# VHH binders against p49116: the designs that were tried, part 249

Target 1, 238 residues: p49116
Amino acid sequence: EGPLLSDTHVTFKLTMPSPMPEYLNVHYICESASRLLFLSMHWARSIPAFQALGQDCNTSLVRACWNELFTLGLAQCAQVMSLSTILAAIVNHLQNSIQEDKLSGDRIKQVMEHIWKLQEFCNSMAKLDIDGYEYAYLKAIVLFSPDHPGLTSTSQIEKFQEKAQMELQDYVQKTYSEDTYRLARILVRLPALRLMSSNITEELFFTGLIGNVSIDSIIPYILKMETAEYNGQITGAS
Below, E stands for the ipSAE of ESMFold2; O stands for the ipSAE of OpenDDE; V2 stands for 0.75 times the mean of E and O plus 0.25 times the DockQ between their complexes.

## First folded at step 13 (VHH)

Design y99 (framework vhh_enristomig)
Fold by ESMFold2-Fast, scan of step 13:
Structure y99 (fold): chain B 238 residues (1-238), chain A 119 residues (1-119)
Amino acid sequence: as target 1 above (238 residues)
Amino acid sequence: EVQLLESGGGEVQPGGSLRLSCAASGFTVSSNHISWYRQAPGKQREWVSTIYSGGRTNYAESVKGRFTISRDNAKNTLYLQMSSLRAEDTAVYYCATQSEYLRQFGDYWGQGTLVTVKP
């Protein structure tokens, strides 16, 4: 059978809200993050192997891994998003909140630790100069994770994950033949994704989703969006 | 200036209708997830409805079938059409995108608009 991913699945182009405001605000951050989340979900649903697992399995997989996919997307699109500028602004705001006793010190510490982990992850990916093919296959590896609780098609999911791993290996060995340790350096970065809190990601980037409205609750709707409706999300077109 | 300005509240009898508006400046309603919240006397602020950037909508169980969230992209305004109003709908209504950690990045919560359902 053919490859797990085609060239269309390697293409990952984020269209940012324009222009970037002079002063960063929650609306710009949320709009940017929402576009990235929708792009990530559309990427996943376009994979034939993913579609073959069926709607219920698709929903369960994405609910389990959306934070990992989103974080990989942040790293891949960090320059386009000016992510370092966004994170620096949040850190500055949190530092001022400590001095003014406006927020709990313990909660600020948790958020600061999350931002540090995110910065370290993005920096490590940038230092490794991860390319578009590598990002596509890393996203496929985390998407087709058979080890999440409650999954029913685990053998099929494992097969697709193994296919993603093999195709990544073949790509890296061919493209970076002079660097025998590159694949290992890339793969050891993946466990860090599972240490980052999806709740803190939601609060930092998805400010319109407060209280009982969660990313988990909207995933089925995003996965069922028509192409025209989806394109409205990623381009901001009415 | 980034602002959210609610209007349209007032006094109505049970079974009546009101349309609330949230005029946005400094950000784009069509590209954002925007929610209506309410705070009833003596209670914590509760979520009412969200319109997602793609146009999908979601509602709290207590308002399903009675309230409709919508937006006018040309006017950059969010609406909440309320029908079959009940005494328990009495609250100050807010539109919002703000999180706890980003609360101080600007005044992104409006002053709210009071809805009173009187028999």
Scores: ipSAE 0.006, ipTM 0.236, lowest interface PAE 10.1, mean pLDDT 81

## First folded at step 14 (VHH)

Design ga1 (framework vhh_brivekimig_d4; at its last look DockQ between E and O 0.60; V2 from the best seeds 0.00; counts 0 for: pae E 5.0 > 2)
Fold by ESMFold2, look of step 14:
Structure ga1 (fold): chain B 238 residues (1-238), chain A 121 residues (1-121)
Amino acid sequence: as target 1 above (238 residues)
Amino acid sequence: EVQLVESGGGVVQPGGSLRLSCAASGFTFSRYDMSWVRQAPGKGPEWVSSITYSGGVTLYADSVKGRFTISRDNSKNTLYLQMNSLRPEDTALYYCVKGGYLPWRKTFDISSQGTLVTVSS
């Protein structure tokens, strides 16, 4: 009956560890990415519609879409994170690794393609000047996707997605009334998210996860963490 | 203040079993996620397992998955680790830790003595 999202769901503040190091630092990148991941999960689990789906359903949803939410978060926070600088440093390290034969050629190609696609996506979102309300509704549309395999309650999920779409439409029409095609321009960016690779995201931002534990396998734990501990993970404390 | 006391360690042969216990005091145990970490001789600490405050969700390192079971009894303020099919590589000092830990965040605030597990013929 009420709106799908409230003003508290629009605020999305990423707090970075100390000033960014002058040189690439795996710890800094992983800490920054972990804060963004937990901020994104906090955002999702605070939505009443998400809570109403129940633990099994909301775990399945987040397992299916965590990388898409994370990628939207990267785009939204790209300036605060200095993401372009981080990606440039990663590219330089990969180019050096090719020169020294330290990585598989096929893997390096996949990673470079993913970085290029991520940069393209973030640049396109910046050129459209996507605001915080628009990001919040785009995340909701991605979160409540009924067409992922293995989901239960798909009828209810579809209703929540439709509600997010209608609220986004109303917001854009009201706020950008002189730009009749803004909604269409925003929505055509979403298909690129489905093509982003979760295992390459883990390699880029969560170094050391390959061969240990994937992000999707820990989603139930993340969603059910005690709240004070959870907030400590957002800030990197405790 | 926070006190964590581990017990149940010992010497076992490969394939054997042990059950570790951790008695907690000085905080509201049922409101905190808990973890087990271990430290082999000459190595840094390694995360083993975590459990949510309610006991509803558990998480394991790949090296112990299927062999170890974490559990808790909030009425007794006690954390447990059932260790089956033990291997020599499981030899380590085992600690319980207040809080949830993630595989990529391996900095640990160990505030206890731990309990030694030795797996050898």
Scores: ipSAE 0.191, ipTM 0.627, lowest interface PAE 5.0, mean pLDDT 85
Fold by OpenDDE, look of step 14:
Structure ga1 (fold): chain B 238 residues (1-238), chain A 121 residues (1-121)
Amino acid sequence: as target 1 above (238 residues)
Amino acid sequence: EVQLVESGGGVVQPGGSLRLSCAASGFTFSRYDMSWVRQAPGKGPEWVSSITYSGGVTLYADSVKGRFTISRDNSKNTLYLQMNSLRPEDTALYYCVKGGYLPWRKTFDISSQGTLVTVSS
């Protein structure tokens, strides 16, 4: 069998909505986040191994790991997204809610800690100077995680994860031969993803979804939608 | 030269049912996701439902979930919307739209006349 990922899977280019508003409103944040989510899901479905798992398994995997994939995407696209500015805007919007006594003290703490964890994770990835190949493999490792409850074909998923790990190892060894412990350093970042709440992420980034649909509900749709629809929207073509 | 022609609208009592149809032409229907959008008097357009090109996956706005069913027949180039348990707030002009669901979509490429659904006692 050939490699799990090819060079085509390394490209991960997010196009931001234009123009950027002077004030980052909920709509802009939601659209930006949604574009990233769509990009991440379309990236996943472009992997032959992912396709081989079947529709039901694919949906289950993405439902289990979308938050982690999204977070890796945030880290990877942090500069293009002006993530720090987006997070600051989110905090400002949250403060308005706080002033209106819409949130409990405990909930406020949870949300603020989540934002802090997101920022710290992205900063840590930036400090490591993770490249496009490494991100692709890390996303694959996260995607093909067999340890989520309720998954089918766990043996096959595990094999794909191992393959991703092996290819990452080979890449790091070849590309960063002088950095003996680079692989270990980047892999130890993955546990941080599991500490992040998908519910809070959804609340922060996706509150403005049309029709008030959940991420869980739109995942199967994103995975099966016609690709030209998304591409057309991104390029402004109707 | 995309053409979409909606039909099936009418006046119904609350709790009633209607089935809308959309005849599509001017493009390869089976290759495109499709959506229903509605516009109530004095309000902006509202996304209702979408279906993938193959019909494999459907999506609904919370306001219609459990009551409406979107479907398609690619051999007939036709999109459908089965509306059950209709409510007065469902009163609107309903449009068939080429294209699927996008979370951030506020405007829709509406090129058709739509079909009017009126729910009143």
Scores: ipSAE 0.610, ipTM 0.831, lowest interface PAE 0.9, mean pLDDT 92
ESMFold2 (binder alone), look of step 14: mean pLDDT 85; pTM 0.852

Design ga10 (framework vhh_brivekimig_d4; at its last look DockQ between E and O 0.82; V2 from the best seeds 0.74)
Fold by ESMFold2, look of step 14:
Structure ga10 (fold): chain B 238 residues (1-238), chain A 121 residues (1-121)
Amino acid sequence: as target 1 above (238 residues)
Amino acid sequence: EVQLVESGGGVVQPGGSLRLSCAASGFTFSRYDMSWVRQAPGKGPEWVSSITHSGGVTLYADSVKGRFTISRDNSKNTLYLQMNSLRPEDTALYYCVKGGYLPWRKTFDLSSQGTLVTVSS
């Protein structure tokens, strides 16, 4: 009972590292992406319905969907992150690797296709002018996906997803009352998220994590870490 | 005033073990995530391991994973690092740090004395 999300879950303010370096490098990209990942995980952990599922279920859910949440975050924060500049720098690096014959042509093709899918997804979301409320509900729908293998409490997860879907529907109908098909247009964007490879996302955005940790290894830590230090690093910027 | 006092370092042969301790005072230890950081001669600080405030979750740099174990005793305000299968590249001054893992944190408060670990053949 009660709304699934509160107004605090609609605010999604990403703070970028300062200053932007003279030449874009793997460390700046990794730091920027890490800030988005931590913001996304703290967003998820703050939801009362998510907390109600228990820590083991929470870790399993986030491990299964972190790339989809991250990709929604990239689309939502594309302007703040200068995502087009970051992707252009990555593409130039990949083209140089072909010319220097340093990487497999098959791997580079896979990575370039992933970049094009990511660009197309972000462009489609921008064209629809998805607002912050809509992003929050889309992230909740992705987070509470009962279809992941190995989950417990799938009926409760499904109930929360249905609640997120209902709240999105109510919001869109109230706020965009003259756009009868907006909900359908928004929802048909979600299947594209399942085409995003978590391994390629790690290669693109998370090369050079301090300690060479993997995303799967840090997820349990982010979900249980103390927030005071994190909030102190993030607060004070818009 | 926050104080962190490391101990337990020494000289050990490769393959040996050491247990580091860090006595904490001047803050509510049980409310903070904690980390170990090391600095080898001629190199900048390197994050080694972190543990959540409750002790429920640990995280390790890939270079020490499977060999080192971080733990804490909140009733004694003490952080530990059990180091097994030590290698010469583990030679460094080891510091405990108030605060957990953040991938963008490159500066560490290394104002304590640290404890020296030397692994030599």
Scores: ipSAE 0.675, ipTM 0.871, lowest interface PAE 1.5, mean pLDDT 88
Fold by OpenDDE, look of step 14:
Structure ga10 (fold): chain B 238 residues (1-238), chain A 121 residues (1-121)
Amino acid sequence: as target 1 above (238 residues)
Amino acid sequence: EVQLVESGGGVVQPGGSLRLSCAASGFTFSRYDMSWVRQAPGKGPEWVSSITHSGGVTLYADSVKGRFTISRDNSKNTLYLQMNSLRPEDTALYYCVKGGYLPWRKTFDLSSQGTLVTVSS
């Protein structure tokens, strides 16, 4: 059997909405985040092993790990997205809500801690100077996680995760031969993803979804939608 | 030369039902996601529902979820919208649109005539 990932899976190019507004409004943030989400899920769709799991399993996997994939995507695309500026805008919007007494003190703390964890994670990944191959493999490891409740085909998922891990190991050994412990340093970042709330992420980035749909509801749609529709919007051809 | 022709609109009482149809031509219907969009008087277009090209997955705006059902027959190049438990706020011109759901979509190609749905006592 061939490799889990190919060079085509390494490319992960996010196109931001244009033009960037002077003031980052909720719509801009939501569109930017949505584009990243779509890109991440379409990336998953492009993996033959992912396709082999079937529609139901695919949907379940993505529902379980979308927040982690999204967060890895944020880290990977942090510069292109101007993530720090987006997060600052989110905080500003949140402050407005605080002033209106719409949030409890505990909730405010939770949301602010989440933003901090998100920023810290992205900063840590930047410090490690994670490259495109490493991100691809990390996303694969996260995607093919067999330890989520309710999954079918867990043995198959585990095999794919192991394959991703092995390929990452081989890549790191080959590319960063002088850094003996790079693989370990990279992998120890993954637990931080599990500490992040998907609900809070959805609230921060996706409150502007048209029709007020949930991420849970759009996941199966994104996974089965015609790719040309998304690509057309990204390129402005529609 | 895409052509979309909506039908099935009319006047109904609150709680009533209607079934809209859209006849599509000028493109390979089975290859494209489709959507319903509505526009109430004095308001901008509002996304209602989308369906994937194969019909395998559907998506609905929160305002119509549980009441509306989108479907398609690719052998007939036809899109459908079953509307149940209609409300006065559902009153609008309904358009069939080529293309699926996009969270950031603000504009829709409403070149078709649409079909008018009026819900009133």
Scores: ipSAE 0.758, ipTM 0.888, lowest interface PAE 0.7, mean pLDDT 93
ESMFold2 (binder alone), look of step 14: mean pLDDT 84; pTM 0.850

Design ga11 (framework vhh_brivekimig_d4; at its last look DockQ between E and O 0.69; V2 from the best seeds 0.00; counts 0 for: pae E 7.7 > 2)
Fold by OpenDDE, look of step 14:
Structure ga11 (fold): chain B 238 residues (1-238), chain A 121 residues (1-121)
Amino acid sequence: as target 1 above (238 residues)
Amino acid sequence: EVQLVESGGGVVQPGGSLRLSCAASGFTFSRYDMSWVRQAPGKGPEWVSTITGSGGVTLYADSVKGRFTISRDNSKNTLYLQMNSLRPEDTALYYCVKGGYLPWRKTFDISSQGTLVTVSS
């Protein structure tokens, strides 16, 4: 059996909305985040092993890990997105909500801690200088996680995860032979993803969806939309 | 050249029903998601509904969920919107749009004339 990932799965190019507004409004943030989400889902769809699991399993799997995939995408595309600027804008918008007493003190703390965790995670990944191959394999490991409740085909999912891990190990050994413990350093970052709330992520980046549709409800559509629509959504072409 | 022609609009009483149709040509219809968008007088365009190419997934704005049903017949290159329990706030020009637009999008590729739906007592 062939490798889980190929070179085509390494490419992960996010196209930002244009033009960038002087003030990063909610629409710009939501559009940027949406493109990243669509890109991540398109990436998952492009993996033969993912396709082999079937639509129901695929939907369940992505529903379980979309926040982690999205966060890895944020880290990978942090420079292109100007993530620090986006996060600062989000904080500013949040400050307005605080001033209006729309949030409890505890909720404010939770949201601010979440933003801090996002920033720290992305910074840690930047410090490690994670390359495109490593990101691809990390996303695969996260995607093919068998430890989520309610999944079917867990044995097969586990096999795919093991394959991703093995391929990552081989890649790191080959590419970074002088860095003996690089694999361990990279994998040790994954637990941080599980500490992040998908609900808070959705509120921060997808406010435009609130009151209309949820990420959970959109996932089936993203996974089943035509390829031409994927291209349109991720590049902004209409 | 893509062509979309809407029909089925008219004047109905509140609580009434109407079925819109959109005849598509100039592209492989089944290969594209389709959407309905509406524009009320004095307001910007509003996303109403989206359906995947195969028809396997449908999405609706909260304002129409439970009342409107989007469907398609790929053998006829036709998109449909069944509108039930119509309200005065549903009054708008309705456009058939090539593409899978979502609620947070503010711009739509509208290239057709639309069909007018008026809900009034």
Scores: ipSAE 0.490, ipTM 0.794, lowest interface PAE 1.1, mean pLDDT 91
Fold by ESMFold2, look of step 14:
Parts: C-alpha cells; structure tokens; sequence
Structure ga11 (fold): chain B 238 residues (1-238), chain A 121 residues (1-121)
C-alpha cells in the first residue's frame, strides 16, 4: 500500500500551439483545448489506483468527471493559455450575436453564466495560489468521485478518494504549517466544479473546428490510445 | 520504410457496397491506431474513421456513421473499410493513414496513393 500519488503525478506542463495569433481564432482555441484534454487524460491514466479499477470502470469514471478535470486544468494553466483573453473574445462574440438577434436569448444567457462561473473559479484558485501538488490532489479527489450515477466498484473508488483527501491534508499541513485554514479554503472551491456544464464546455472549446463534438463518444478512444500517438496529441506533433 | 497500399476501389451504383483494404508493412501494425481519410474532387482531405491498435474502439465521421465499418486483421497486417449504402457524395480517393485521427483534425500525414471510389449510375 503506497501513496496514491507520487512526485511524477505533479508535473502538468501544457504546451501551447505556436505562434499565438494576433487575433484569437477557433483553430487556436480548439487546438489549445485539445492539448489540455489529452494532458488531463494522460495524467489520469498514469495513476496506479486508476489503472487498478479496470478498463470499463475507467471509461465510466472519466465520462462522469472529464469536465471537472478539464476545468481544474483550465484554472491551473490559465496564465499559460491566456484564458482570460480567450474568454473575453468569446463573450464579445456572444454579445454581438445578441445585438444581431442571431441566437436564442436563453441559450446565450446560459453560456454567459457558465463563462462567469468559470472565470470566478479560476480567479479564486489564483488568489489562493494553489500549487502543483494541491492541484494534483484536487484532481484525484474529483477523479475518484463515487457518487456519480452508473458507476461500479464505488466502494473502492470511495477508498481512493479518501486516500487522496488524506494525502492532501498531510501535504498542506506540512507545507503550509502556519496557515491553519488553507485546506478548508481549498476544499470549499470544489462544489463549483459540479455546476460546470460539459455541454457548454464542448460548445466553448471544441465545437468550432469540427461542428458538433461529443467528448463522451471519444473518451474510450482517448483512454486506449497507444503511447506514441498520445504524446503527439498533447504536443500537436505526429 | 512504412508502406501502405490501398485496394478495393471501383465504380458502383448508388446504394451499392464496396470493401476497401489497406496492406501495411514496415512497422509493427498492431501497435498503431489506423485511420481512413478521403478526398473528394475539388475538396480538401476529410477524416472518415479511426480504429485502435487492438481493434477495440472505432470512431466515425457523422457523414458515414451507420453506413461504413472500419476493421482490422492484425494477423494479416490489413486495415479494412466496409462501405454500404454508398451515395454519390462518397465519391473520393480513399487513403489509409498510420495513426489515430480524431473528428476535429483537418490535417493528415498522407503518404500513399489511395484507391478511387466512384459512385455513379
């Protein structure tokens, strides 16, 4: 019985498409998001506890939580991605669509609220100065969530989540020993992730290149890709 | 040297069927995902389908879903595309490519000659 995560699971380096265009475009946004998605799935796949759950359970688990993992990745990589600039460009486009009467008012309202919640989440994580170890444990807590519908092996998933929580607590207490309330401040941010819509995330970050994208339909493929091709998807190389 | 050789193309009437084959050599076939890509006259390349190295997972473009079936035989180093209910819009040069391509990818590493499929009466 070893630790749930080791130092190798802390590394999370996103490489952006080069060069960054003068004006943000759909291709750049979708390529950047694709790299983050694959980096997040690579991270999850590398965890021994995740591997131990078996292929069918792995697929079900990732289908349930991929948007939460992706959102944590957005927060962790927000500066590298220039995420605030990307979101501002999307908001401007949506506001122009309102002025031109081209989209449903209810749909635009839902998308705007989601963008605001995403920006608030990323800002709160930046204000707390969440480090790479803390992000890794938060992702593990999110990944091993036993309360999603349709999961099998929920007892084992719950045990892994409890182990992630314990290891986060140990890390925070040792590393931030004079900040008594840091763990509580970090953990109260997690409920916001459950309010993020995977449908809207797909619309914001993935739909522009290829039309109607369903991340659910490609998750089995992403999890089973051969290592050489996996690394190519993360870096854009083949 | 990686080599991919397509065959099985031809002329068929609308509603007909064809089975394309791709013979692979120069690499360990079972270790790589494989894809089909097509290029219609006057258009850029379009991703059609992808299959994992083991054959356990398949993906299809919306335009062919339910009509085309990708498969592989790792013992013969051969990739297949069964094409049913063919339409004139399926007329294209079909390429097999080494590697997994996803629905949003628009650039492909095509290094083979392809096989021509023509759907006409």
Amino acid sequence: as target 1 above (238 residues)
Amino acid sequence: EVQLVESGGGVVQPGGSLRLSCAASGFTFSRYDMSWVRQAPGKGPEWVSTITGSGGVTLYADSVKGRFTISRDNSKNTLYLQMNSLRPEDTALYYCVKGGYLPWRKTFDISSQGTLVTVSS
Scores: ipSAE 0.013, ipTM 0.446, lowest interface PAE 7.7, mean pLDDT 84
ESMFold2 (binder alone), look of step 14: mean pLDDT 84; pTM 0.849

Design ga12 (framework vhh_brivekimig_d4; at its last look DockQ between E and O 0.57; V2 from the best seeds 0.00; counts 0 for: pae E 3.8 > 2)
Fold by ESMFold2, look of step 14:
Structure ga12 (fold): chain B 238 residues (1-238), chain A 121 residues (1-121)
Amino acid sequence: as target 1 above (238 residues)
Amino acid sequence: EVQLVESGGGVVQPGGSLRLSCAASGFTFSRYDMSWVRQAPGKGPEWVSSITGKGDSTLYADSVKGRFTISRDNSKNTLYLQMNSLRPEDTALYYCVKGGYLPWRKTFDLSSQGTLVTVSS
């Protein structure tokens, strides 16, 4: 019974498109987000426990949790991505959409509230100074969630989640032995991920601010892409 | 060097069908995802469909979903696009492209000749 994650699963290096344009635009934002999505999918696909669940179960699991994984990735890479700058550019784009009567006032309120929730989540994670090992285990806990409807092998998924929880506990106890409440502080941040709308994440990051792309519908394709294609998607190279 | 040769285009009435082919050479075909891209006169390129290297997953633009079917035969190094229920809006030059493209990526390397599909009465 080996560990759920190895050191290779702790490395999570996002490479931004280069050079950064003088003015942020929808293409730069979508490229940056696409790289993070593929880095997250590559991470999930590389885990032996995930591989053991089988292709149909894997697809169902990722379709259910991709937004939570993506949001954890945003928090982990917020400084490298200059996420606050990207969110500011999105807010400015929303201003143009109001001026052109493209969005209703209710939709704009929903999108702004989502941006605020995302900023607050990222700020809370930064305040806790979550390290790379902790992020890896948090992502594993989110990935191996047995609670989603329609999943098969939920007993096995639950076992993997419990294993991720125990390994996180052991890591925190060893590494932060003087901080008795660190595990509890970290774990209480996870429910906030369920407040994030996958629909709005798609609008913010994958079609500029306006559109109806569905990451859920392309997950089966993404998970089955050849490994060489993943490298191109993560770095933007062909 | 990579070479892609499209064929099977032509003139067809609305509601008709065509099957496009793309002969591939210069790379290990089965190890790469493949895509179809089209370009209508006076418009920029539009992604149509993608298929994984093994052919076990496919993806379609909303405008063609349910009407077009992408497939591949790795033993013949050939990519296909079955186009049913064709509409005048499907009139375009169709290109096959090496690689898996997604709806939000708008830049394509269109170095092949393409095959022209014209849907008119």
Scores: ipSAE 0.330, ipTM 0.701, lowest interface PAE 3.8, mean pLDDT 86
Fold by OpenDDE, look of step 14:
Structure ga12 (fold): chain B 238 residues (1-238), chain A 121 residues (1-121)
Amino acid sequence: as target 1 above (238 residues)
Amino acid sequence: EVQLVESGGGVVQPGGSLRLSCAASGFTFSRYDMSWVRQAPGKGPEWVSSITGKGDSTLYADSVKGRFTISRDNSKNTLYLQMNSLRPEDTALYYCVKGGYLPWRKTFDLSSQGTLVTVSS
């Protein structure tokens, strides 16, 4: 059997909305995040092993790990997205909510800690100077995680995860031969993803979705939508 | 070349039902996601629902979820919208649109005539 990932899976180019407004409003943030979400899910769709799991398993798998995939995408696209600016804007919007007493003290703390964890994770990944191949494999490892509740075909998922891990190991050994512990340094970042709340992520980035749809509801749709249409819209004005 | 012709609109009482149809031509129907969009008087277009090309996934605006059902018959090149439990706020001109749901989509091609749905006592 061939490799889990090919060079085509390494490319991960996010196209940002244009022009960037002077003031980052909720719509801009949501559009940016949505583009990343769609990109991430279409990336997953493009993996033959992912397709081999079947529609039901695919949906369940992505529902379980979308937050982690999205977060890795944020880290990978942090520069293109101006993530620090986006997060600052989110904080500013949150401040308005605070002033209006719409949130409890505990909730404010939770949300602020989540934003901090997102920023910290992305900073840590930047410090490691993770390249496109490493991100691809990390996303695959996260995607093919068999330890989520309710999954079917867990043995197959585990095999794919192992394959992703092995290919990452081989790549790191080949590319960074003098950095003996690089693989370990990279992999130890993954637990941080599990500390992040998908609910809070959805609230921060996706409150402006057209029709007020949930991420849970949109996942099956994204996974089954026509690719040609998506590709036609990703770089063009709608 | 793309032709979309909506039908099935009418006047109904609150709580009533209607079934809209859209006849499509000029493109390979099954290869495209389709959507319903509505425009109420004096308001901008509002996305209502989308369905994938194969019809194996659907998506609904929160305002219509649980009441509307989008479907398609690719053998007939026809899109449908079953509307149940209609409300006065559902009153609008309904358009069939080539293309699926995109969160960042601000404009829709509403070049077709649409079909008018009026919900009133």
Scores: ipSAE 0.892, ipTM 0.948, lowest interface PAE 0.5, mean pLDDT 94
ESMFold2 (binder alone), look of step 14: mean pLDDT 84; pTM 0.844

